# Ledger of designs, part 42: VHH binders against BTB/POZ and TAZ domain-containing protein 3 (BT3)

Target 1, 364 residues: BTB/POZ and TAZ domain-containing protein 3 (BT3), of Arabidopsis thaliana (Mouse-ear cress) (q9syl0)
Amino acid sequence: MSSSTKNIPKPPPLPCITYQRFQSSTRKPSSLMRLVPKEALETWDKLFKEGSGADTYVETDNKSHFPAHSSVLAAASPVIATLLNQSRDKNGNTYLKIHGVPCEAVYMFIRFLYSSCYEEEEMKKFVLHLLVLSHCYSVPSLKRLCVEILDQGWINKENVIDVLQLARNCDVTRICFVCLSMVIKDFKSVSSTEGWKVMKRSNPLLEQELIEAVIESDSRKQERRRKLEEREVYLQLYEAMEALVHICREGCGTIGPRDKALKGSHTVCKFPACKGLEGALRHFLGCKSRASCSHCKRMWQLLQLHSCICDDSNSCKVSLCWNFKEKMKKLSKKEQSKWRLLVENIIRARNSLGPFSSRSSGLI
Key: E = the ipSAE of ESMFold2; O = the ipSAE of OpenDDE; V2 = 0.75 times the mean of E and O plus 0.25 times the DockQ between their complexes.

## First folded at step 18 (VHH; framework vhh_7xy4_2)

Design L8 (from J5 with T103Q; at its last look DockQ between E and O 0.84; V2 from the best seeds 0.00; counts 0 for: pae E 3.1 > 2)
Fold by ESMFold2, look of step 18:
Structure L8 (fold): chain B 364 residues (1-364), chain A 120 residues (1-120)
Amino acid sequence: as target 1 above (364 residues)
Amino acid sequence: QLQLVESGGGLVQPGGSLRLSCAASGFTFDSYAMAWVRQPHGKGLEYIATITWSGGWTYYSDSVKGRFTISRDNAKNTLYLQMNSLKPEDTAMYYCAKSSTGQPFIFQYKGQGTQVTVSS
């Protein structure tokens, strides 16, 4: 009998988390939207395109007006909700004004608010415009999509500084880190670009920040290299100690206990330090000035290291092990601590390799 | 006092070329993205090209892509548009535009523009 004059479309819900069972399309909805049935996405995309029941519009610079549904726009963006409450045209209709960007970017932006549908090639073409729009209107799902696109090879050495400045203006931390990583990785190339020259003139504080980051990164690389070199030394010492025990218990190559059969220099040994140690042991056994010889000094030190680790009360086959255990007891506590710490570092380096690692080094 | 002064327009035959210039003053030119916008008579604005601060990235509308080239000379505070293979539908008033502070790629135009007319 009576009729309503109100033509306000029912607000569509934003996509919720459900599992998706439809085939993928050339359109790539946001990660959250992948859990929504394809039929629902197509329904909202159709509503956008047809505009039936629209109660507001979106105005662009090119005199293009897109019919729109205020409930959809307000639900998608709290910034848009506020702007719609503030705006009235001369006929009293609400509107959303988006000027200063290509109308195609506005079309894609609004379409995304409805359905998260987009054409992939057009999204890449307008990715910077859409990033700015998503920031200005607080649309995190679109911002994440733009970040994903930028992170997939879009940024190069010629545009990295410009993209960095854009990312800082849009508070896009992930893209800032991607750009910074690129600067650090190839500083010489990036610092020669027009982008760097412009930044140096217009934003010297940012230049200073980037240079400091490059220097800090180089310092960390240098420290890591130093620690790796140190670790290599510890592993060589461990391998030498293993080889010493092996030679003294079983014999290897042309040297070993008298009651063991020796196979000569042509046999393959699974202890990598044996070949180098064989020569050092042969020199040590035949040296007439053993106590003062610089070549024998390393054998004395290796025997001392072994004695610090050896647990055998009476059955150790390593020559002089007991003598060095007694010598260790006579050292100051400071000197004893130095040997114990060295042994701990050697064992720690070995344990970090796992059960299958080996070292191809014979130097002691 | 911010100024954007467009020049280089004129009458040209289809297939011809023009080079537009925009002289900028009153702001730090190389801190802003720049754009060219055109308005055909009786029609709305069309954003046809944008360029980042250093020129490391450019955008072109499909209507001009491959025919127009945007560039900037930050030492001279000048924005350029090289227009080749001009068509009658390129007839418009051309403006240069500066991005907003804090809202990159949201552009404002202020100049008088320069008229480009391509006779059929």
Scores: ipSAE 0.444, ipTM 0.827, lowest interface PAE 3.1, mean pLDDT 81
Fold by OpenDDE, look of step 18:
Order: structure tokens, then C-alpha cells, then sequence
Structure L8 (fold): chain B 364 residues (1-364), chain A 120 residues (1-120)
């Protein structure tokens, strides 16, 4: 009975999701690589401008009539398609009325529906109008363009709250986040603006939301800072322990094991904490009041910490390592847990430096 | 009831100045973008200036840019249009306009208007 060891092929390596840090490459406004040939855009733009074969018209408040093609407009916007259909008279004629907006904005809007052509300065000028039109008439492509323009430095401290309100009304989540980020980044300045004052009166819920977001952001920043500081402390403790072991095993400076001749002061020690620890050890050895001395207390703690980490306490050259290890066994479970946690945190901190983080002791 | 009452219009010489006011009532004034619209005799409506809720952003048509200033006092529920360097071409009925609910910058409500006449 020949057990055919089915060679189960090794699953393909999980694609390294290279979290490419989206470095916000200042992508130069990448010329939106117009996937559409320029000639095609020109053709559509020409069709719009000339109005050849127009079967409908767009009416604005200025009584201007733009000839238009119902099929093109209907294809570009389902809302416009519905409106055109509703406007159909007995003769089959249709019209689109866009009122309440500057004629120029309407012109730009309709032109965009044909060819997606626009002038950059005009877009910046009418970006809020066009955002609303794109929202009302369900033109996602124009909406995206408006969002891009708004995200490219159009928003400032004076208009940020107004833009936020507009973005909320138009369901533009991206711009809401941009505005929120600006508020969080410079809350002091933004909260002093007329925009904030007006918003506070007209929409107190939004104020509360923004304030909460600022508080949360600050809390996160503080927590991050605290964690970094804690990590640093754990790393320092680790370095101190390494130095302790080095001094006790090999000797450093003026202090070393009894059985080894101290190699002269000229060898550059690789352990940055040795110099400080040498002094501390010297003090510890000479101190007559060890029980009441704060320096000695710290040394005791370091020795105890070492004993918690040391796997070979019986052969360890670190003084009192075995004694402390035995003492640790007699501690309460609660105390043992505290020391365990400390050791875990130190090890975690160490491991977070990765194999290559040789802290180059920059001797500056 | 929603009301927009324009005032401050009149006869002025070319190069003169006027300040229009619009008293708003019957709605939360600070919750709407506002605009000034003008209508010359026999012509359509021209949107000449727009202002956001707080005035954090303003729009001006090219025809009035640099000469007119839109502002608002939300505490007084009043919209203003300072018009400087007036020209005969500025002769029109001037309307205060309110944006629609849920549709900012779409101005569907207008007042009764105030006549501005620029003539030598």
C-alpha cells in the first residue's frame, strides 16, 4: 500500500502588500493623462460650440439659450435625462432650464457634459457652483474634478468652515476630511474666524463634532508621545543591562571582574551606557548607606531586573544575580507579574529596533 | 413668511457710489448663501455677486469685479452691496437672492428689487 505523498504545492507567497507609503508625491497636477485623444475632445467641444444638429436648448436666467443635443445631455446625466423627458411637449420638443446659477457656470457645466473641456481659472472661479451643479444633476466626473481643485490649496482658514458645510451638503466626504484636517491642524486660528462663529450659531451640532474631533486628535497625539517616551525608557534600561553584563563579565574602565586584568582605558567601549554605569557601580560599592541611598536603590533595581532576564543565574558573573532570582520566587504573584511585564516591555522595545538599527553612537 | 427687502437704490451720476441693503426675514439668514442679482431693462438676470454663510468666500462677475463689494451682517440679517465707480451699464433692477434649502449656491428666491439708475 504505497502511500503516495501528495506534494501539496506550497501556497504562493502572500503578495507583499508593499505599503508603498503613498508619499504624497507632490504629483505635479499630473496632466490627467487624458485617455481620450485630443482630437476627440476637440470634436465634442466643436459640436457643443457650434450646436450643429441641436434638438434641444438649455435656458438660463439671463434668457440665454444654448443649443444642445438631448441625447448627449441625457447620456451625461440621468437627472437631466429625466428633466428633458418631462419637458417634452406635444411636438416632441424638449428643453432644459438651469436657473439660480450664473450663466457662465451653466455654460461651463454644459460644455463639460460634452467634452469635459474647461479652463482652469474659470474652474477655480466657479468651483463651488459647479460642485453643486454636479451634485444636483448627478455628474460624478465633474464632481471629482471639483474635489480635486478644492483639494489643491483652494481652501483656507477663512473659507474652510463654509466649504465644509457645502461639502457636507453635497456629500463630498473627501473635502469634509480635508476641512476637518485643517481645523485639527490649526484649531486656534480657525475657531477665531467668522466661519466658525457663524457655524456655531447655525449648526451647534457641527461645532460639537469638530471640537470632539480636535480633542480626539490631541489625545491620540499625546498617547503616541507617551508610548514613544516609554519605549525610550525601556531601551535605556536594556542598554544599561547590557552594560552591566559587559562590566561584570569583561570589565570596563576602572571596574571589572576580580579574575581578569582590566584592559587599559584605551579600548573604545561599544556600550554607550558603560560610562554612566561605571560611576553608578563605583558608588554602589563604596556607599555606606545603601538602604537609604537613591542611587543604590536604582542599582538594586537594575540588578533585580537583570536577574529576571538572566537565564543562567547560577553561572552569572553579575553580582547577586542568583540571590535576586531566588528572591523573586518569594515575591507575591502580583509583584512577579509586574517584573514580568517590565521584562516583556523591554524585550518588545528591543525587538522594535530591527536587526539593522545599530544605534550609531554618533560621537558628535 | 420668507421676505427679502432691498433698499438703497436710486439715481446716481457716473462714477458715483451706492450702497444697497437687503433685509432678510422669515428664515435663518446665516444658514444660507446669498447673492445679488441684477436685471437690466429688457434683459435677463445677471448674478453679479455671491457670498457664503460667513462671507469666507465671495464671487464677483467680471462686470463688477473690483468695483462692487458684497458683505453680510448675520446679526442684523442684512446683506449689503457696496457699489463704487458706477457706470451707465450698471443701470438695472437689483435683487437680493437666497439660496435654496439643501442646494447652496442655487438662488431661487429673490426680493422685490431696488432700482439703480446711473445717468448723467
Amino acid sequence: as target 1 above (364 residues)
Amino acid sequence: QLQLVESGGGLVQPGGSLRLSCAASGFTFDSYAMAWVRQPHGKGLEYIATITWSGGWTYYSDSVKGRFTISRDNAKNTLYLQMNSLKPEDTAMYYCAKSSTGQPFIFQYKGQGTQVTVSS
Scores: ipSAE 0.843, ipTM 0.972, lowest interface PAE 0.5, mean pLDDT 87
ESMFold2 (binder alone), look of step 18: mean pLDDT 86; pTM 0.874

## First folded at step 19 (VHH; framework vhh_7xy4_2)

Design M1 (from L7 with T101K; at its last look DockQ between E and O 0.66; V2 from the best seeds 0.74)
Fold by OpenDDE, look of step 19:
Structure M1 (fold): chain B 364 residues (1-364), chain A 120 residues (1-120)
Amino acid sequence: as target 1 above (364 residues)
Amino acid sequence: QLQLVESGGGLVQPGGSLRLSCAASGFTFDSYAMAWVRQPHGKGLEYIAQITWSGGWTYYSDSVKGRFTISRDNAKNTLYLQMNSLKPEDTAMYYCAKSSKGTPFIFQYKGQGTQVTVSS
């Protein structure tokens, strides 16, 4: 009974969802208003301003009453819907009390619920009030607008800590992030502000969180720098090794293989490290104190490194390559591991330059 | 018990200056936004000035903008209102107001007030 291993076809490769970074086109908030006909906005704005057919009113602390439509308010906010229902008297009349905020902010808030119309300067003036109102009364559209305004340069070093606290209270993660980024970017200046001092006293946990974020950011930055520096060193080593091989195999400048006459080939050497290495090799060949000479030590290390990377040490024209390879076999496992790691790092660094980086040095 | 005690009110001539103070007690003063509210006789409450926890941001009504300055000393648990270039229209009872813990910039508590009268 021959078990026919049904060749289950390999599932088609998952489409590489190229996450096109939707560059969040900073669509100016004005662009959302473009989707609604101007006449419609004007109609709703007129309805608000005239109060025609109003069946309820909004009460503010200044004893002003704004006529309003309960159906419009209830549709715009579930919280307001609940409040209106709770306020209903025996006659069926309703009212909405918004106390504790400037009457102008309340006016803007209610207007926004009708038509989403606003004046830019007034929005900037009342942005924090409107953020809180939008949060308390669950008006996400207004909340988004407030967030956009705050993100457009409204926050500075003097108010950043206060805005951060407000943003936290209103569950506005975007603004929290913006504030945090500002703190990280200029910690020295922000930490010297009255905002920081007050926050430190009133909310020490927040201070700790911010400090930790700064430390972490700095640590990451330092680590990135370290890695870049290391990479550069490995690349230099790689270039040096290539130059070494070139000089030993083909000759360059005044130094070449023993078995070949240096054809004065005026050909521009493609290896940038050859000039430096030529000097180093000349020194190495002439030095009478090789054991104590730092330059000779470096050359020995480079030769040893080459031997670790060289796959054909028996036919290699690099001096002492075979000898070093044999010596490496006699090293401790720990030392062998160190050299292996170095080679891996050099190879990794090389591979990170991509195929295009090597070509651009030749066209200048 | 939460207390807000306003002081510094009085009679002043037009163009004069006053400095109001509000002594806060019974709560963590630096954890709340504060405001000055005024009430003219027979009229409603007007929010004329607001200040955040640290004073990093302030609000002024158009009626007092450029003339009044709100400030706070958190170490002294005191809110201040410097009033310059006073006008007869500034005659009112002035209250110190405290925001709620859960809703910053919603002011629910006010003191007993101090009377400011601007008259020739």
Scores: ipSAE 0.839, ipTM 0.971, lowest interface PAE 0.5, mean pLDDT 87
Fold by ESMFold2, look of step 19:
Formats: sequence, C-alpha cells, structure tokens
Structure M1 (fold): chain B 364 residues (1-364), chain A 120 residues (1-120)
Amino acid sequence: as target 1 above (364 residues)
Amino acid sequence: QLQLVESGGGLVQPGGSLRLSCAASGFTFDSYAMAWVRQPHGKGLEYIAQITWSGGWTYYSDSVKGRFTISRDNAKNTLYLQMNSLKPEDTAMYYCAKSSKGTPFIFQYKGQGTQVTVSS
C-alpha cells in the first residue's frame, strides 16, 4: 500500500491565490483579433486549470507543483520537450523544474502554453519575467506578446538602458530599436541616468555603440538643417529677382520707371521682397561710388544673377541686363560655372515647393 | 569566491521596521540583477523584491508592495531591503540572490540568510 503510493507523484496543488486570481481576472481575447474560436481557448484553459489526465508536473521554488500534460508542453516548446525526455524523479515520473522566478510568472507561462490566455494587468507586471522565460524555452508567440506590451509605453528614460540590455540578451531587435530611438532623441537626459552610468562600467562596448549612433544621428540632422538653410537662401534670391523685374516693369511703392504712375509706400504688393528692394535700388541709383560701394554690391550681384536667367535680350526692362549678359560671356569658365550652378540651385529650390507645399508658414 | 552575506535580521514587534543588508563579493556586482527571497517556516521560497543592474526597474510581490523597498549601492557592492509595517506573516529566513548575466530574472541564492521574526 505505502509502496504503491510511492510510484505516483502527488499532483501539485494549484496556488489558491494564483489560481483564483487568474481565473477571476482572466481577460478574454477579442474575437476580432483571433482566428481561433473563444470556446476552443477556454477548453484548453480549463484543461490547464483542472489538470485532468496530467502525466507530469511543473516544480517551482514555492513548493508548488502544477499538474501538467507532457504532450502539451513538448508541443509548445522544443526546449521543454528535451528537458522532459531527460528528467526522471525518484518514482520514474517526468517533470519540469523552473526555479529562480516568482511562481506567479511560472503559472502564467505554463498557462500561456496551453491556451494563450492571460490577464492584461498581470501580464504587464510580469512582462520581463515572461520575456526571459519565452526566450529560454523558445516560445515565439509569448515573446511577440511581451514585445507588444513593452512597445506600448512601458519603457521610460529611467529603465531604457536596462530594457535595452535585456532585449539584446533575448535577441529582440524591435525593442532594441525602440530603446535606441529613445536614447537618440534625448541623449542628455538618458546619459545622466543611473542606468547609463552602470552600463558604462559593466558593458563599455554597448556604450561605444550608443555614442556612435547618437553622433551619426546628429550628423544627419545637421546636414538636413544645413540643406534647409541653403534652400531658404536660394528662395530669397528668387524672390528678390522677381521683385526686381516687377519694379523695373511696373514700378512699386515709391520707385519704378519714369513712365509709370507710382502708388506710394502704402500700397499692398504681392512680391514679398519688393519693400526691402526699394531702399537698395534707391541707394544704387544715387550712389557716386557704385562700383566699389559695399551697399551697392548686393545690387550688382542681383543684376548679374538676373542676367544669367533672363532670356529677353532686346526688351528687358531691368537696367543693365544686356551689359551683364555681355560681362558674363567674358568671365573665365570657372567663374561661369559658379554662376550657372547658383542659377540651377535657385531654380531647383523654387521648383521643389509644389502647389501643396506646407511652406506657407515660412518664405513666401 | 562568490559570497553573499545577509545581515540585519532580528526580532521585531508587529508594525516595526528592519533594514536588511547583503554584502556581495567575488563577482562584478553591478553586472547582475539582484533579488530578495524569503522562506517562511514550512513553505517554499517567495521572491519578494527584485532590482535591475542600475535600479531602473524594481519588482515587488503583492505581499510586500508598499511596505518594502529594495535598493542597491553599486559602489559598496551592497543590496538592501527596507522593511516597514512588518506583520507576523513576514516571519521568514531572508536571502539575497544573484541573477545570471545571460539570463536575468532567473535567480539563485547561496548565503545562509538572516532570520526575521515578527511577534509580540
């Protein structure tokens, strides 16, 4: 009698707190998100909770044994299949030993292997434990679920470096990218955390990788900002040239051709550079030292630029246009190439705006 | 030699406080997650608090959350557990535990522990 009971291991009791919490707090999967009928999942969850026909057990540190079905565990995890094949207790029964983690996390892990059922709040509480267990026992579906939970605001600047190191240990590329992005976006704050300081001591190769990534990202940002600033200059030059032509043909404000009636300084003008150009042109027309005057230099440059673009040799109203066209022909090839490149850049910048450009908050 | 030496236990009345310490030696302390685990008389081990390398994340079991605080001083290679509002149910042998470097949150304890007894 006593010897016959030695051949059969006692079924592990379900933890009263753990079993009742999971049973009463279970958040059922949305039918819209799953292709498996809800009743099928509930059937497997019931098998796990009741343990009918269990032929093995899961042993935890808390002296709890979870009754289990070796065929289910082996089908869910090839690592567990190997461990069960290699295990035998005193009575010849197979078992799975999971020590070193809270028994609640083990319970949730095994339950997931049966039915994919879980409670959302408890899953968030144990997400790091479950990520490690899913990695150690090769359960990709649970690993993906843990990744989804981490990606939904779980990670902050205080824990980002710790989570990054965990994600590298578990080969979770998506979480590594999320953490890296957070480091790049706010390097000053993250590099001041205790997590960074500890990583600097314990994993200096990772620190090097992160610093290099931040530097590379800063270089790309600076290059983009420089390109935008160049584009703004080119657009301002284009606007100035349009205003010059407008003033020379039609007049604007207080300046223009002798044969046009000028409307004065109170007029509304559609050419944004026109008001500023009035002063420069007025100075240019009256300056005695025009050829060497620094105030006139910008007007000389604008006239030269206009002549490079203008295709109207005989009726152009812009003063000196023809003279600058002839001057351009006499420049060295190097100097001509510089002006042609500038013209190309100006036209390219203007053409990139398109009808639906959001640049309305910037240059006109 | 890897060593974890727990101290700070003792007899205390319900509602009292204790602070446990765990002095670590023989390994690079700040490369590992650490935990406090307790064993009540006649029961298995309970993992009551855990802390990552830097302390950027902590875990507490429901039985101690709000009453206990885990902390670490990496410069002194020391793990702490501040225990407030102690209850008779907190009576247990308390151990500190070290994780594996490659498998964090799988803990193993090696010390002799420190006894905490909460009674009147």
Scores: ipSAE 0.690, ipTM 0.899, lowest interface PAE 1.6, mean pLDDT 81
ESMFold2 (binder alone), look of step 19: mean pLDDT 86; pTM 0.878

Design M2 (from L7 with T101R Q108D; at its last look DockQ between E and O 0.62; V2 from the best seeds 0.76)
Fold by OpenDDE, look of step 19:
Structure M2 (fold): chain B 364 residues (1-364), chain A 120 residues (1-120)
Amino acid sequence: as target 1 above (364 residues)
Amino acid sequence: QLQLVESGGGLVQPGGSLRLSCAASGFTFDSYAMAWVRQPHGKGLEYIAQITWSGGWTYYSDSVKGRFTISRDNAKNTLYLQMNSLKPEDTAMYYCAKSSRGTPFIFDYKGQGTQVTVSS
């Protein structure tokens, strides 16, 4: 019974979703394209302003009463719906009391619930009040608008700590992040503000969190810098090794293989490290104190490094390549591991330049 | 017990200046936003000035903007209102107000007040 191994066809390669990095075109905050016709907004705004058919009222601390429509308010906010229901008297009348806030902010708040209409300057003026009101009465659309306004340069070094605390109280993670970023970016200035001093006393846990964030950010920056520097060193080593091989195999400048006449060919050397290495090799060949000379030591290290990378040491034209390779076999495992790691790092660094980086240096 | 005690009110001529003080006790003063509220006779409450925990942000009503300055000394648990260029319309009972713990900028407690009278 010959079990016919059904050749299950290999699934088609997953489409490489080239995540085109949508360059976040600094789209100017596109004027929230009001999807709602202007006439509709005007109608709702008029309804609010005129109060025609109002069945309830909003009471403020200023003894001002804004006529309102319970159905509109209840539809806009579940919290207000609950409050209106709780306020219902025996006659079926309802009211909404909003105390502890400037009457102007309350007016803007209620207007927004009707038509989402607002004056920009007034919004900037009352943005913190409206943020709190939007949070307390569960009006997400207004909350989003407040967040956008705050994110558009409203926050500065003097108010950043206070705004951070408010944002935390209102569960606005975006603004928390913006504030945190500001603190990290200019910790020296922010930590000298009265906002920081007050926060330190009133909320020491927040201070600790912010300090830790700054430390972590700095640590990451330092680590990135270190890695970049290391990468550069590995690339230089790689270039040096390439130059070494070029000089030993083909010759460059005044130095070349023993078996080949240096063809004075005016050919522009493609290896940037050749000129420096030529000098180093000349020194190495003429130095009478090689054992104590730092330049000679470096050359020895480079030759040893080459031997570690060279796959064909028996036919290699690089001086002492075979000898070093044999010597490497006699090294301790620990030393061998160190050289291996170095080679890996150099190769990694090389591979990180991508195929295009090597070609562009030759065309200028 | 939570207390807000206003002082510095009095009779002043038009164009004059007063400095109000509010001594806070019974709560962590630097953990709350503070405000000055005034109430003219027979009228409702007007929030004329507000200040955040550190004073990093302040609010002024249009009626007092440019003339009044709110400030605080957290070390002294004291709120201040510098009033310049006083007008007869500024005649009112002035209250120091404290925000709610859970809802900053919602003021739920006020002191006994200090009377400011601007009269020639």
Scores: ipSAE 0.841, ipTM 0.970, lowest interface PAE 0.5, mean pLDDT 87
Fold by ESMFold2, look of step 19:
Structure M2 (fold): chain B 364 residues (1-364), chain A 120 residues (1-120)
Amino acid sequence: as target 1 above (364 residues)
Amino acid sequence: QLQLVESGGGLVQPGGSLRLSCAASGFTFDSYAMAWVRQPHGKGLEYIAQITWSGGWTYYSDSVKGRFTISRDNAKNTLYLQMNSLKPEDTAMYYCAKSSRGTPFIFDYKGQGTQVTVSS
């Protein structure tokens, strides 16, 4: 039945955040780097603890006051600068009121403004309080530290929805992304938690946003999988074309040109498609129904594909290469474009391999 | 008519147990973080337990950790504090507190309180 006095400023209005378009990042944010020697930080920490020359104070709920230096506080936070300018106690002294928060969190907040010093276990304990304070007083360096701590395994399936709502209120985009990623990763588990049930009742627009993000993520994952499968097919076609040229120029195993000695069936070939292609080529050469044979159809397609890549020269050792180049010229422009696009995709797939890929092949 | 009404206080022996309740009305209870705050006579406020909207995270001061348990029943709009192994130092006025929605864990509204006295 009692109201409390407002003491901590309201944060500015939050922008609308859509979670469907957050990008995953593999970069780990760095730990805070020292900008100055350790002795300098210890000097400022000592000033905070001793309070020598203090001209203001911080008032907390527990009837205690922290002596403080208005220049330090105002330099650290423009919000605090304004509040100190507007506040005077009964004796005319400036002060900063921070009520409604455990005094330990206030101590850590003010200490950070002086020296960026903190005790690690206490920071983890008060990280949510410090996140809210850093937002209210516009202290981006403390906000970044709180983000680092939260990103170190602090967030779990039981608290992720609560933390997400806090992060939206504090305009902390990175934590919103971390929480969204957890929802997407294990939607079934997160959606069965009490946090989800409460959010479903109190904030149904957020539930809608999260469900849409899960659906979008599934769509992107399916598309990536399709593209990888497609690239595997293109790479196999490239390997088959390499093997075809090799067999026609040099011979391999049990098949090759009349003027080349065959290697024999036990020889290991550096072209991985050779062994399979030997049988297909032998069948193709002897098949009487090539026009309607499904095995020969694939051979026709491989020869056509080779002819699209091969230089316009009659010195090519691949059988029928010239014949397929002539057939290509007689196709409609739409059919010619289909073959050229296929070739382009195959070359693109080959060129996408790194030098350390397990599927790298020679031609360069 | 925002209202927080605490109940369940009283006189108890050291080592005893007590359960405090806080009935909330006039606001959407499950949209706010809640806390229990105590004030020993002549002393300032101590934030002893805090709980998020759904209970997915709780905080306890070192003075009560392991002995007190905060919980909430969002269907009944009620906050609870289970107090075990009570000590004379736990004697205080106990308040139920509410945060604003935009500033969780800044508790800007409290009820009238209920007295807890631990004495032989």
Scores: ipSAE 0.785, ipTM 0.933, lowest interface PAE 1.1, mean pLDDT 82
ESMFold2 (binder alone), look of step 19: mean pLDDT 86; pTM 0.873

